VH-VL binders against q05519r33to113. Designs and how they scored, part 3

Target 1, 81 residues: q05519r33to113
Amino acid sequence: EVIQVTNVSPSASSEQMRTLFGFLGKIDELRLFPPDDSPLPVSSRVCFVKFHDPDSAVVAQHLTNTVFVDRALIVVPYAEG

## First folded at step 5 (VH-VL; framework fv_canakinumab)

Design k08
Fold by ESMFold2-Fast, scan of step 5:
Structure k08 (fold): chain C 81 residues (1-81), chain A 118 residues (1-118), chain B 107 residues (1-107)
Amino acid sequence: as target 1 above (81 residues)
Amino acid sequence: QVQLVESGGGVVQPGRSLRLSCAASGFTFSTYAMHWVRQAPGKGLEWVALISYKGSNKYYADSVKGRFTISRDNSKNTLYLQMNGLRAEDTAVYYCAKDQYLSGFDYWGQGTLVTVSS
Amino acid sequence: EIVLTQSPDFQSVTPKEKVTITCRASQSIGSYLHWYQQKPDQSPKLLIKYASRSISGVPSRFSGSGSGTDFTLTINSLEAEDAAAYYCHQYYSYPWTFGPGTKVDIK
């Protein structure tokens, strides 16, 4: 139910991640780390998406290697769901 | 208070099987992912396996894929590691660890020693 | 897999001196680097999360810094109870990996 998205651009926002993954199904919860306004300097971020429909998490894995902003996303199942 | 208690370790011959258990208390076990992490005598930490809060998703280190199976029983607040085809290289203290999301492993059990010897 | 290396592998330090431990990742991991302390015959304990964020109950003399590939754990003024092995851990990309550890002893 939950996917972990790594290699997320530091300039990507939670809103942009919701838009991208929202096309695959209804999102119950989305968390982007570090948060959008974190003062922590980072070269990459990670996002967790909990879908309303568990099947959406399986489909979302097809977005692995999709270039978003300036780099390819890595999408895998995560433990929490 | 949060407590994780491992059991099931012991001395076994190569090729045999063992099942480790981790009894959890002091938190809502069914809402957290759980991990197994091991440490060979005198060596560092090695992540072994992860199971999602419902038990639907499982991940394994390459060194144990196909031989170890992680599982959980949320009604008993217990985590398991079924270890098949044990090798000398599997000799280690096995720790049960609670996932705190991406924040790392916030609670660990005391460990249970598994010794694989001829 | 992402390989973590730590330096030094061992150091013996005089009480009250500053200790610096470094962790290097084989590729960028952002700030998904956590530090653990393990005292002899004890379980590991989470010490610093997300490279630099403090953990409740951990003394303020422990701090972390860095991002990307280079990370540092600092003990501002070493106490006797700090004699332990310190491990970095990347929780960025599966398979998740630990560094080989740095052992800190008191002189």
Scores: ipSAE 0.007, ipTM 0.624, lowest interface PAE 13.4, mean pLDDT 85

Design k15
Fold by ESMFold2-Fast, scan of step 5:
Structure k15 (fold): chain C 81 residues (1-81), chain A 118 residues (1-118), chain B 107 residues (1-107)
Amino acid sequence: as target 1 above (81 residues)
Amino acid sequence: QVQLVESGGGVVQPGRSLRLSCAASGFTFSSYAMHWVRQAPGKGLEWVAVISYRGSNKYYADSVKGRFTISRDNSKNTLYLQMNGLRAEDTAVYYCAKDQYLSGFDYWGQGTLVTVSS
Amino acid sequence: EIVLTQSPDFQSVTPKEKVTITCRASQSIGSYLHWYQQKPDQSPKLLIKYASRSISGVPSRFSGSGSGTDFTLTINSLEAEDAAAYYCHQYYSYPWTFGPGTKVDIK
């Protein structure tokens, strides 16, 4: 199961996202957009986390409204088709 | 009522092993990461180890890497710290602490004293 | 690793006076700084989270402020029960670290 994390700080790193969500379970894949080295000027970023255990995705939704770096995260299930 | 109760501390000789336990109650243990934090007599707090909610990820302070192993049994609501190769500098009160999604350690146990002496 | 320093190391204060404790981080940690109170022979207790947010059950005389590298814990009117060690703690980046502590005594 995959979650979509929005309202991610432009200064948050992929490593920091992996540390935070790694506490909730084994991560199979984590993608942060735009990437850490992107020149694209954005006010926020989006992170996708694929957990090995689907139950981890359910628990991760409890992190909605948790302040990470400088703003509150929005965590929802991601239906990428 | 949230409670964390440590046990297993005692006096042990250098080079020996000791296993600490932390019995948790009053919250859904399987939903939270858990930490061990220690405090040497008359000194400050030092973070030791963390384990993710299902046990998939573990991290250790450099001072204990390769010697200590953190583990948990969610069916028993119990956290463990296996301490091998104990040194005099490991003498401390060891606290079990509950993680609250990176908002600090909201609950702590009473601590268990480990004394490494020869 | 992120190093936290606290000042003063120790202070002895008359009851009802204001106490200010400073915590400085070796690099910016946003607002990921928490404060703990530890009374003699007791476990630490979470006092302030995210630099400035209150904890239920903690007296309103305790407040926190700051962001980035400079943080302050204030006790507006010291009570006898506030004699304790106070620790700052960063939960921004592994490995997580604590400040060395500030001991507050009553004169």
Scores: ipSAE 0.007, ipTM 0.680, lowest interface PAE 9.2, mean pLDDT 86

Design k34
Fold by ESMFold2-Fast, scan of step 5:
Structure k34 (fold): chain C 81 residues (1-81), chain A 118 residues (1-118), chain B 107 residues (1-107)
Amino acid sequence: as target 1 above (81 residues)
Amino acid sequence: QVQLVESGGGVVQPGRSLRLSCAASGFTFSTYAMNWVRQAPGKGLEWVAIISYKGSNKYYADSVKGRFTISRDNSKNTLYLQMNGLRAEDTAVYYCARDTYLSPFDYWGQGTLVTVSS
Amino acid sequence: EIVLTQSPDFQSVTPKEKVTITCRASQSIGSYLHWYQQKPDQSPKLLIKYASRSISGVPSRFSGSGSGTDFTLTINSLEAEDAAAYYCHQYYSYPWTFGPGTKVDIK
């Protein structure tokens, strides 16, 4: 029920990620790396989203190649183990 | 062909309740967020509420919080708006609109008129 | 809540003239702004998304620009069928809000 989102714009915020993915269902956990206040300069960020409903994670994969802020997102299932 | 058809509008007295429906067809309803947007006669658009694809997330405009409830029944491909404590200011055409990140509010119904008066 | 203002409220324009409509947000909203067209007795139609991205089936004479707090919708050569109300909409944070609208008439 966890997705990994890569190629996230460095100017995207955690709030904006919650708005985008909250559209698809209730979010149990959302973590954006590096965090919004990180002093590290980065060219892209990575976000992990855990949905309450596993169907939300399936639908979220349709957002792959969607331009968010200034670049296309890459959304894949995050498999543990 | 994507279709959204609103129903349930009419004339009601202040303080009463009304329930609007929006029947969806031509797409997989359960994988889209849905909105209600209203427009008072001769005025502009006012967003009312959104519901996530399975109903787990809901947000409302401040003007309707505590009075209106958005819901959906995916088995019937139908969106609802339960309106309680109706006021004259709620008089408007109410539209349902389909919402995807790729194309926000990309398909609208034709609207249903709600008139709050005696 | 985020307040959107539009300018002008109304304009009457000769066919083939350029039309510019502005939308200002009370705080920065990045590029999370969409434009809609509503013709008389019709439902609104999505015209421009995310400040500047085109919509399939919308004529190329329509374009959008801007970011942050200031946004512009341009119709580079007005046609008769473009007589309508135009609304901006912020998609940045809840509650979502629309601008008050700009009505464009043909002279």
Scores: ipSAE 0.008, ipTM 0.651, lowest interface PAE 9.6, mean pLDDT 85

Design k35
Fold by ESMFold2-Fast, scan of step 5:
Structure k35 (fold): chain C 81 residues (1-81), chain A 119 residues (1-119), chain B 107 residues (1-107)
Amino acid sequence: as target 1 above (81 residues)
Amino acid sequence: QVQLVESGGGVVQPGRSLRLSCAASGFTFSTYAMNWVRQAPGKGLEWVAIISYKGSNKYYADSVKGRFTISRDNSKNTLYLQMNGLRAEDTAVYYCAKDQYLSSGFDYWGQGTLVTVSS
Amino acid sequence: EIVLTQSPDFQSVTPKEKVTITCRASQSIGSYLHWYQQKPDQSPKLLIKYASRSISGVPSRFSGSGSGTDFTLTINSLEAEDAAAYYCHQYYSYPWTFGPGTKVDIK
């Protein structure tokens, strides 16, 4: 039910990630690392999304190689629940 | 100043049990996944187990499934590994390792604690 | 289980020379690969994350590259303090696995 999204643009926000993945199903938890409020400069970010429906996590993996902002996302399953 | 300090290692007979502890300080322990990694004398690294930041999810290497149990107490900033049915091949230095962003890398390691299983 | 292999097993290198260590995965793992350094009788230390991302405090002579199944760790000018074992580690899927390690000695 949890997916890990890597190769996330440093200019992407948590709200943009929630909008993108929210179209695939109800999100119980979303964490973007580093957080939006982090003072650290970043070259890439990682996002974890926990869906309410496990089927949404399966569908989300089809977004691998989808260009979002300025680079292609990498979406894989992650074991966190 | 992140510190991870393992304890509980020692010499034990085959078939016995041992409990390892890892005391964490210098970071918000409750927000990170934690791992146990072992290294047999003169050999390479072998991942043993992971526990999620709230303890709700756990995964184990096939070699220890059914014998080892990972757990944590976030109120005490402590990680545990309960090792049952110990075998000679479990002889190793056991490290606790802080997970970077929920299993995306081990950014800090403890000093390790030696477990020797001897007949 | 994803198996990682490393080459070479061992190399003895003159100071200031370039060292290249390779790691191969039994299946594609994207860029979900970390590199660690372990000096004798010390704990491992994270060197490179996400195949190619630098770690604060790690000397710039260390770099990583690759994606999919083939990965490389490079030390562009070996220093005496770099004598250590080097391990790759995949975090693409459980169980997590490490490569068998490459030992680098100074001549």
Scores: ipSAE 0.007, ipTM 0.604, lowest interface PAE 13.5, mean pLDDT 84

